# VHH binders against c4kar8, part 268

Target 1, 263 residues: c4kar8
Amino acid sequence: MAELSTPSPASPAPLDGGRGDELEKFTLRGARQILQLLQDLITHRGLITAHTGGGHSFMTAVLKVDEERGRVVLDPSPDPQANRRALAAPRLTCVTQLDGIRIQFPLVGLGEGQDKGRPALFAPLPAEMLRLQRREFYRLQVPLAHELSCLLKAEDLARKPVEVSARVIDIGAGGVAVVVPTGAAEFVIGGTLPACRLALPDGEPIELDLEVRNLNRQTQRNGTEQLRVGLRFAALPRAADTRIQRYIFKTERALNAKARGGL
Below, E stands for the ipSAE of ESMFold2; O stands for the ipSAE of OpenDDE; V2 stands for 0.75 times the mean of E and O plus 0.25 times the DockQ between their complexes.

## First folded at step 15 (VHH)

Design kb10 (framework vhh_7n9e_1; at its last look DockQ between E and O 0.65; V2 from the best seeds 0.00; counts 0 for: pae E 2.3 > 2)
Fold by ESMFold2, look of step 15:
Structure kb10 (fold): chain B 263 residues (1-263), chain A 126 residues (1-126)
Amino acid sequence: as target 1 above (263 residues)
Amino acid sequence: DVQLVESGGGLVQAGGSLRLSCAASGFTFSSYAMAWGRQAPGKGREWVSGISGSGGSTAYASSVKGRFTISRDNAKNTLYLQMNNLKPEDTALYYCARIEVYYTDSSGYTYEFDYWGQGTQVTVSS
């Protein structure tokens, strides 16, 4: 009897750094907004996953916000190694959920000490906080069986047109991530790929413009090199957006049903 | 009800020694870092020395390092300042303080105090 709860839209893993530009419109930078959001986390006793890098994280909470001194006080981990990693990290990436909304914020300049005789961690107030509804941050990991592809209209090293069929590995409201063989085309961060075609299972491919947001070279276990390309949808038509959201919803629902049917 | 009561002040000749005590009550003494401060006539307040709750870490102002020793007896809820080789410049009202917040980060050390004693006068002649 394997009844699984609906996955939380607030993921404990941070949104990757290659999506920072697409998330800018969801970033709060106003001091009053930041203070109020941190206070809401305190009031709701929000549990926070603090990521220190290298795949390590620990659970914490915001204990206090001091506006006059411009700082936040965090609960330290009971694991001394987690605290040492946090203090050594150049930044602590905090992820939590408040009323179904994902909250993510960086803390830099972390210090250790005591607050009223109790061990605590200290940091300056974050300069920004990301506040997202699920649609704004969620990326479906595309099941291998779906074999989703995107035909990229790109250029080779000599700036000649080339078409590259790329496998889609994740998809969200704002874009896709694809993989291509290394050297299949020349990609430039910030560059636009016009008139690409995204093949979804339910109809004709969607014609859309894509913007390159990140590039990562990867070596497979057999020595084969591939390039992971993060792509943002540029000016996505409403009908295309609807089809993409429908695919994501149906696929996620089907994956949840598989988990329930394991009895 | 937090109370900090200093004692042990007095008149002493330059080069002499004096030991100050601070009796603490109304809180779990061993949980809190403590400090000594002083205020000379016509001057602002000056941090003198600090000590962690356990007594394992101490810090001193450069003007007193090597001459003053901070210590604590957690069984007696008492903070001490041993002052040796006193100079006329050490003349001040000495007070103990409870550290509410302290921490260390890449930019340095931070101390914030929430309770103060009334102080005990130290006067160093000649």
Scores: ipSAE 0.441, ipTM 0.771, lowest interface PAE 2.3, mean pLDDT 86
Fold by OpenDDE, look of step 15:
Structure kb10 (fold): chain B 263 residues (1-263), chain A 126 residues (1-126)
Amino acid sequence: as target 1 above (263 residues)
Amino acid sequence: DVQLVESGGGLVQAGGSLRLSCAASGFTFSSYAMAWGRQAPGKGREWVSGISGSGGSTAYASSVKGRFTISRDNAKNTLYLQMNNLKPEDTALYYCARIEVYYTDSSGYTYEFDYWGQGTQVTVSS
């Protein structure tokens, strides 16, 4: 009976000691920004891992932000021992992710009580929140309405050149993920697709070389098979990089604005 | 609609006793902590006592500790304040309140109220 070693929850990799200066760029200290980010966590029902020290943590969520009183309300653990540890801790380190971005913030001065007859944890608003947008790893989910496409120059099984119009499903500074019909082309991990064309809404297609990084076959609910292809930008001109970054930024802002206006 | 209706106030001599009642309606009474407050003439509202939803925990202002007892009957949706050894300084309008928020931290207890009754007058004569 092989004892299935429950994989020890990987200690959150120490935030690589990128120079203190780099972290500052990602640290929010503005009251409005902090409030907005906390509100976004509420809206998205973001699960938060709250670290109490000593390798202990529990799952929580932000339930409410009280701007007037300067406090945040958290969901207590169903484990009374976890709550006791939290209350005894001089600092609670909260870690979560929103839209693929790691968020970390400290809470100090934790208390316990009730809000509208429900058990809750209370803390003053955090003085700072770290939003680690690793540009390199951030992938924007492309809205369907944008209809981003990438013309892939690939080969078929017979090594005949084929052009495949692929829908872009996510985009980041380092590459794109696309979906193609199964059998449309043959892709090899590590292979290069030269002279592809990425179509952005704001102008002419960008010509670029793409490297195949991953392949995932997905079966849709309707039984249709699709191939998801992860592609890295192998050679991206500076002008193209700027356009891609601009698109990502603009789209992210628009999505955030829409999410706020729907409230 | 949330309603809180106090009763049991009146005129009493110093050293006397009164029992106040607060009838609650319009919400799940047992889920909420409840409090008594008072307002003396020319003074602000003062917290007197609090009780948890289950009734398992109680708190008192230092001025009334040992003399007043807060209790509740969740089956009757009623909050009580037994006041013994009344003093002239206890003269006030007594009101019950629903606690929307309470919490304890290193600084002590914090209470926020969302509903209060109209109050019942307690007058203690010398």
Scores: ipSAE 0.483, ipTM 0.759, lowest interface PAE 0.8, mean pLDDT 88
ESMFold2 (binder alone), look of step 15: mean pLDDT 81; pTM 0.806

Design kb2 (framework vhh_7n9e_1; at its last look DockQ between E and O 0.63; V2 from the best seeds 0.00; counts 0 for: pae E 2.4 > 2)
Fold by OpenDDE, look of step 15:
Structure kb2 (fold): chain B 263 residues (1-263), chain A 126 residues (1-126)
Amino acid sequence: as target 1 above (263 residues)
Amino acid sequence: DVQLVESGGGLVQAGGSLRLSCAASGFTFSDYAMAWGRQAPGKGREWVSGIDSSGGSTAYASSVKGRFTISRDNAKNTLYLQMNNLKPEDTALYYCARIEVYYTDSSGWTYEFDYWGQGTQVTVSS
């Protein structure tokens, strides 16, 4: 009975080697910009995955930014072993997302101690922060109230055509993530789903072809399994692209207004 | 309001001993690391000793190591400094301080203090 080794969570795929030059456009090196971005992470209580190397990581958050002393304070792991690994690592790679934009930054010179009676990790401010602003990478978390859906034309295990209505959980210029019941259809990474229909609130559904890019099985708190499917827009008409962009912009604006106490 | 009140200072001959106390109030004493500092005439404030919140870890300046002992009683909200084999060079105003932040990295220990007491005078005569 071959113990199916649970696939080690795939190390975040190296940011596809787009030429070093493209990444520079998205790299923040200004002290003010870095401080602002870190402050934004605090404000939004963004969870950060801190990678310590060797395939190990732990969840943390920025607790405080000290501009005067040039340091950032992080929430330590509840796992002492994770903290030991972090402190032993020459570099901590922090990965998070803010407003659907992937943020990555290194921390070097990690220390351990206490801040106001609470255990904390300390590091100098990062020298650079990568903010991937590419529209294609930005994913808006779709408000549940919008009830965006995508009708997927897929196949079942018997290769019989099936239509699955999937809830859209995030949307960007480059694609959507949807959730489907486990077993509703068979998805193959790299496979194309033709003539799908994306339903936006502002009009008729958009017909489009989708490419399966990732699959993630999630177990809900209630014990139900759901399949998260990451889909890329394979061929998007210009008019459809405009509608999607408009929706994203409008939704972001509304969310920001609400966050500012705007009705 | 955070209050730190030092006591136990005085005049002592070289080679003598003193025990300083610091009574803390206005905060959860057991949650904070504490420290002793001193200021000699014409000199700046010098860190003398530190103790973590639990009392399990202590640190000392090289100048006092082996002679001074820091301790705490969390039930009494009191910090102590036992000073043995006192030297004229130990003459200073001794302060109790609350450590807001402490951490260790590859460069060593860093301490930041947010509250200080009024101090107690220690004078060591030759």
Scores: ipSAE 0.415, ipTM 0.750, lowest interface PAE 0.9, mean pLDDT 88
Fold by ESMFold2, look of step 15:
Structure kb2 (fold): chain B 263 residues (1-263), chain A 126 residues (1-126)
Amino acid sequence: as target 1 above (263 residues)
Amino acid sequence: DVQLVESGGGLVQAGGSLRLSCAASGFTFSDYAMAWGRQAPGKGREWVSGIDSSGGSTAYASSVKGRFTISRDNAKNTLYLQMNNLKPEDTALYYCARIEVYYTDSSGWTYEFDYWGQGTQVTVSS
């Protein structure tokens, strides 16, 4: 794991099911859109990681789409065990990237046979496909040196206002994750925290409304208990979005420069 | 060009036997599953029997099972149909066909054909 090497791009894992509602706006369901995207994968020879469950996957490609018959044809694995796992799986989750765009789609009802004398896998066309630019799924792990914080305007048990300064541990286009001491405030999944303030290193804090999406208790190595709070941006002004994306971009460039030994 | 040439048909009395051959050329025969079909006068085409590329798996229409045997010789690029205990209702033009696509899924088997021979006539007299 040397920080000075640039590893080959790993075949990405399927996106977390807990993000399904936030991903709905990036889901293609139109037959025309799906057909065109599959054709683009064929044209550009996109390599696909097909996940069969249990941590198993294999590399494949879309060989052709048969619109008339409503099916897709996939390249089988050279490993017969991978093919057997794919055929036994209730769902094959396909993940790939095309020109910086992440693509994910399920296939159900997988079959095995031949197409023009060549072994192939067959499935009905997917009913949906996710199409995401990097910023739509990427979360930057915030360096501790940046001391990013978010002032949460929350409530205590008695519904009285309380302010909690929370450390931001990751940040992306759609939200942040923060940590707070357990018991610092009452957080309810689905609850709204209005007028919170996100402090980025450059410029004034960003005022924004946050929605609580998940809560996880954590025990640190030293025994201290804290609460990880996953927060979604309820509405992001374009200026705020621009500042967040700029912060992410600058931080990534700085981290990459350190990894390559640059100044 | 893909070419399928059937032979071995003729006039046979009921209860008799015939062996049909199909000589294949213009493609790698051992890569393809193959089938026999037939067409009786005034009727549509009927699937008779199929065989996978290696010859290890065969299937038959219920009307011929137990009487007909499909086989192949991949070294000679030839498909065969042994027809025993022939009946007048077996009278038809018999043709071999190349299977373009076949697969199995939750809906069962799918077979799609792309080339057909011109056929060889089998006539079974009562």
Scores: ipSAE 0.403, ipTM 0.732, lowest interface PAE 2.4, mean pLDDT 86
ESMFold2 (binder alone), look of step 15: mean pLDDT 83; pTM 0.826

Design kb3 (framework vhh_7n9e_1; at its last look DockQ between E and O 0.66; V2 from the best seeds 0.00; counts 0 for: pae E 2.4 > 2)
Fold by OpenDDE, look of step 15:
Structure kb3 (fold): chain B 263 residues (1-263), chain A 126 residues (1-126)
Amino acid sequence: as target 1 above (263 residues)
Amino acid sequence: DVQLVESGGGLVQAGGSLRLSCAASGFTFSSYAMAWGRQAPGKGREWVSGIDSSGGSTAYASSVKGRFTISRDNAKNTLYLQMNNLKPEDTALYYCARIEVYYYDSSGWTTEFDYWGQGTQVTVSS
């Protein structure tokens, strides 16, 4: 009975290896800035993906910031095992977004307890927070209702050309993440997919070249396996870039309006 | 409004026993951890004992361990402190407190209190 090693959920793709020097420009280390950003996360009820290592993560939120005591309070997972992993981890990597900007911060020294009669996780304030202001790093989660798709020109195991219609799950100025059925095509990290077609709601599909940047196998709740493919735009025409940016902006605005109760 | 009302204090001889009660109101008692503290004349407030919301976990100061027992009745919204083998050094005003925050991390336990009662006087004579 071969223990089907549940594929470890792919570690969030390392932020593309822009040299450590580029990330410093986006790293907040000021206490006031960190506090403000955490408060903003509270105000906007931003969901945070907390990574505990080993491919494990859980959803949380910042519940409270205690400036006087220098601590942050997080919502614990409903899964006791996830909480145990979090507490055992030397570092919790928190990932979220606010106003279209990706935010990443580490928490260390987690504790478990209660705040005002409610279970909570506690940690010291992060020493640094990464705020990626560059549009190129921002990824908009595509609403399911938009049904964005990308026609991928790929190859199968026999190197026969195949076309795969992939659902776009996130989009940014720099690329897209798509989901394809497992076995639909063979993808190689660093490989180029030429003459693909990205379908946006506002007009004709955009023809573009895509570079495979990451691959992540995911098992759905229904037991179906899917492949998440991270793709970078290769040599994107200016007109296409403008259309993509417009779509992102328009969609973000609509989502924010809805979140504020305006729609 | 949150209210904590202590009772059961009094004068007792060394080696004697007392049972303190704290009646809680104005909040969901069963959701909060509770504690007893005391303040001796000329001294600051000292933590004596704590109990979690369910009553499943208890803690004691080293000075009272083995002599005092904290308990609670969530149905009655009441906290108790059974004090046995009382000593003159146990003479203090005893307070009931609601624990706002408690957590355990690598540095140990942290506990914060948000409400205190008026206290009940315990005097132990030699």
Scores: ipSAE 0.424, ipTM 0.741, lowest interface PAE 0.9, mean pLDDT 88
Fold by ESMFold2, look of step 15:
Structure kb3 (fold): chain B 263 residues (1-263), chain A 126 residues (1-126)
Amino acid sequence: as target 1 above (263 residues)
Amino acid sequence: DVQLVESGGGLVQAGGSLRLSCAASGFTFSSYAMAWGRQAPGKGREWVSGIDSSGGSTAYASSVKGRFTISRDNAKNTLYLQMNNLKPEDTALYYCARIEVYYYDSSGWTTEFDYWGQGTQVTVSS
C-alpha cells in the first residue's frame, strides 16, 4: 500500500532568489511597517528559522525591537557553533509564519553581547521584509489525472515556428513549470514565448506571454529524457489570475478530501 | 534597589598608585558586565575600563591602557580599578557603572549603562 502524500506546509527554507521580481510587490520597506510586523512577531512569540548559509540554520525569536536605536534583539542559539556561524555569515535570512502568513527578512551586521545580563544577538532593523499569504508563494503539484497542459509557441533549431503541447507539472500565482521532450524546441533563459495557451479545466484556454526562467534536463525512470521548463507569467489579466487561483484552491481542496478519505 | 558605592580615592602625587573599589548590591552582580568611568573638572563623562560578568574579558580606554587594571571579585560583589603611574590628567571623579547592554559587531563595540555610583574623587598633583 502506497502512502498517500499530503501537501507540505510552507517550507522554512528561504524562497528562491530567482523569484525576486515576483516578490517585489509583497516587500515592505517602510520603517513603521517593519517595526509593526516585528512587534507582531514578538507579541505572538513567533519562532524563526535563521539561515546562515551552507545549508545551516538555527531556531530563534525576536526578543525586542528598539525603535530609537534602530535595532532588533534576537534569542541566541544554545549551540555555540550555530551562533558563531550566524556571526560569520554576511547575511542571516530569517523565515517564519504568523497565522498562515509567511514572513521573511534579512539581517546584516549581526552582533553578539548581552541585554540586561542575558546573552543576546543584535542587528540593525532590516531594510525590507517579505509578507506573503500562502497563495503568493505556493506552487501546486498538478495531479497527473488532470493532464493540465500549456501550448507553447516556440522555435525549433532552424529558428522556425513550432507549437509544443507541454504538460504542466506545477502551477502558482506567478508561473508554471512544464515538461517537454528533449529537442522539441529551443528554449533560452530570459526568452519570451508570446501568445501561449494555458488550458485549465474550467473554461477556455488562457492566452498569455511566458518568460523562460530556468531549464533542467531530466531522465525519467524508463530512460526517456525530457526538459523541465520554468515559466513566469507576463502581463496576467485579473480574470486569468482569478481562474488560476480558483483552480489551485479547488484542486487543493479535492486532494485534501481524497487524502482524508483514503487515510 | 541597585547600589554602587565607590571608595579608595584620594590625593596622590604624579607617578603614584591608587586602588579603587566598588561595592555592589541589589542585583545579581555576577550576571552583569561592569565598567569604570570618570569625569574630569569641566568635562563630560569618559569611559575608562570595562569587564565582562565572569572577569575573563577586559577593555581599556587608550589613555589608560597599560597603567590601569580592572578586576572583579564575584564572591564579594566588588569591582576594582588598580591605577598605576598616575598623571595629572587622570584627576577626575571616578564612577562605577553597571552595563545594561553591550555587544560587538562590524561597527565595533556598543556599551550602554543604566546605573552609576556616586563616585570617588581622585586628585593627582604634580
Scores: ipSAE 0.435, ipTM 0.748, lowest interface PAE 2.4, mean pLDDT 87
ESMFold2 (binder alone), look of step 15: mean pLDDT 82; pTM 0.811

Design kb4 (framework vhh_7n9e_1; at its last look DockQ between E and O 0.59; V2 from the best seeds 0.00; counts 0 for: pae E 7.7 > 2)
Fold by OpenDDE, look of step 15:
Structure kb4 (fold): chain B 263 residues (1-263), chain A 126 residues (1-126)
Amino acid sequence: as target 1 above (263 residues)
Amino acid sequence: DVQLVESGGGLVQAGGSLRLSCAASGFTFSSYAMAWGRQAPGKGREWVSGIDSSGGSTAYASSVKGRFTISRDNAKNTLYLQMNNLKPEDTALYYCARIEVYYYDSSGYTYEFDYWGQGTQVTVSS
């Protein structure tokens, strides 16, 4: 009985090597800004993936920020081995999202102890935090109620043209992620899907070319297998870009209003 | 309300022994690390010893190491300090303290205290 090695969750694709210079624009180094961002993570109960190196990570959260003492308090892993790895690591790389914006920050000098009788991890405040505000990196999780879809022009296993209606699960300025039934079509990473149609709630479908960037097979709780396809906008007309941006902005605003107890 | 009440202090000759007790109330004693501190006349407060919530780990100031033993009984909500081979330099007001925060990193142990008792006087005569 070959133990099916659960594929190690794909290491988050290295932030595409946009030249070090571009990342500087998104790096926060101000003490006040860092504190505010950490506080926002607390307020929103943001889950953080903490990478300890060697392909290992655990889920944590910021529990407390102590400005006076210059430290951050993290929720330890329920796995003692993960905590040991964290403490042994010269650097902890924390990755999270807030309002769809990717946040990354290093922690160094981790300690283990207790805060008010509760086990906790302690670290000095990060010297810098990366907040990727680029519209191109932001992915809006599409509300299920919006029922966004993308008609994909693809090929089947026999290389016959097929049209697949895919549900859009997230959208950004740079592309969409869609879910398709397994076996509906064959996708090749780096392949182009021409003349696809993205359906937005506010008008006629947008015709666009899509490039396949990633493929992820997911098994649902009910045992159904789905294919998640990450697609980049290969050629997006300016008018289409404007419509997509408007949709994202409007949707984000509505979601934020709802979260604040509006309506 | 959190209360810490120390007892067991007194006058003792050099080389003698005392056992201090601290009765804790108003919080879940078994969840908190505890410490003893002392304040000698004209000096600031000094950390003496600490013990984790389970009693499995203990730490001591270099000045008392090998002579003092910290322990706890979580069922009785009581912290203890056994002091042996007492010296005149050990003369101080001894305080029980609740540790709000403690952690260990590359620099060692850090302790922060949120509650202190009134203290019990220990006087060691020459």
Scores: ipSAE 0.579, ipTM 0.808, lowest interface PAE 0.7, mean pLDDT 88
Fold by ESMFold2, look of step 15:
Structure kb4 (fold): chain B 263 residues (1-263), chain A 126 residues (1-126)
Amino acid sequence: as target 1 above (263 residues)
Amino acid sequence: DVQLVESGGGLVQAGGSLRLSCAASGFTFSSYAMAWGRQAPGKGREWVSGIDSSGGSTAYASSVKGRFTISRDNAKNTLYLQMNNLKPEDTALYYCARIEVYYYDSSGYTYEFDYWGQGTQVTVSS
């Protein structure tokens, strides 16, 4: 049994650090960007869940940012125990949402004191802030039985049009990852593949534009060489978005029922 | 409009005593920690002593500890510095200051000031 308190179901939990390389493109490290995002949180009076470790957290807010001195000022908790935990923690992990976008940042070196006669918590500015649309982050691992495929309208090495049927290995609100045989087509990071066709179970394939985001050569356990292509939806019609979301929800629900031993 | 007005300085012989006062106006005095600082000719500004908003906690520079006593009267909006056993090294312009921000972390206390008085001269003759 757990020694520590279970997080509240309503509290946002920190993202797992083991996904650091896929989160890097959503990580702000520029001082100006960080200051602007913190100021946006102040302006919108964003409520922040501050995690102190051990399953404990408290609600706070950024009261102000002192750019010249490189620090942020936070609202203390009305609960003295929460403040003591925050001050004792080696790291305070702050999680919040701004306009439907998840924001996460660490604070280290937390201190207590007063600002213009009012109690406050103080910390150096964070060196990084994560700014993530949750829908673009989540990727459902597609069951093989669904045989999801995407017809890619690409080019060969001579720049002639070629159509490649690619197996979809994961799908999210913002894109898909597919696999193709090595050499089936030439892909360029940043390139657009117009009028591709995504085949979901039930219904007609969805016609959509895809943007190549990453390429990885992979050798499977059986020695098969293939290319993993990460693709972003470039122009996603509302109806297509609805169908994709319904597929994800239905499949996720079915997989959860299967994991509990039901069919 | 925040004002801090010091008084009580003067010429005194070594071993003597002086009591400095700082009259505060234009803010809720009882909500702020306060400090005394000093500046001798040819030297930089030096922290002397600080006191929290209630008067319950005080701090002193090592050079004055045991000889100087900071206090406050929140009903009179007045900060005090009792200076005993004065030495020629204590000769300086003494000023009171309002602490805008202070905090304590693993590195110790940090004090940041936003308002200063004009100061009162203390001259200790050998």
Scores: ipSAE 0.027, ipTM 0.538, lowest interface PAE 7.7, mean pLDDT 82
ESMFold2 (binder alone), look of step 15: mean pLDDT 84; pTM 0.824

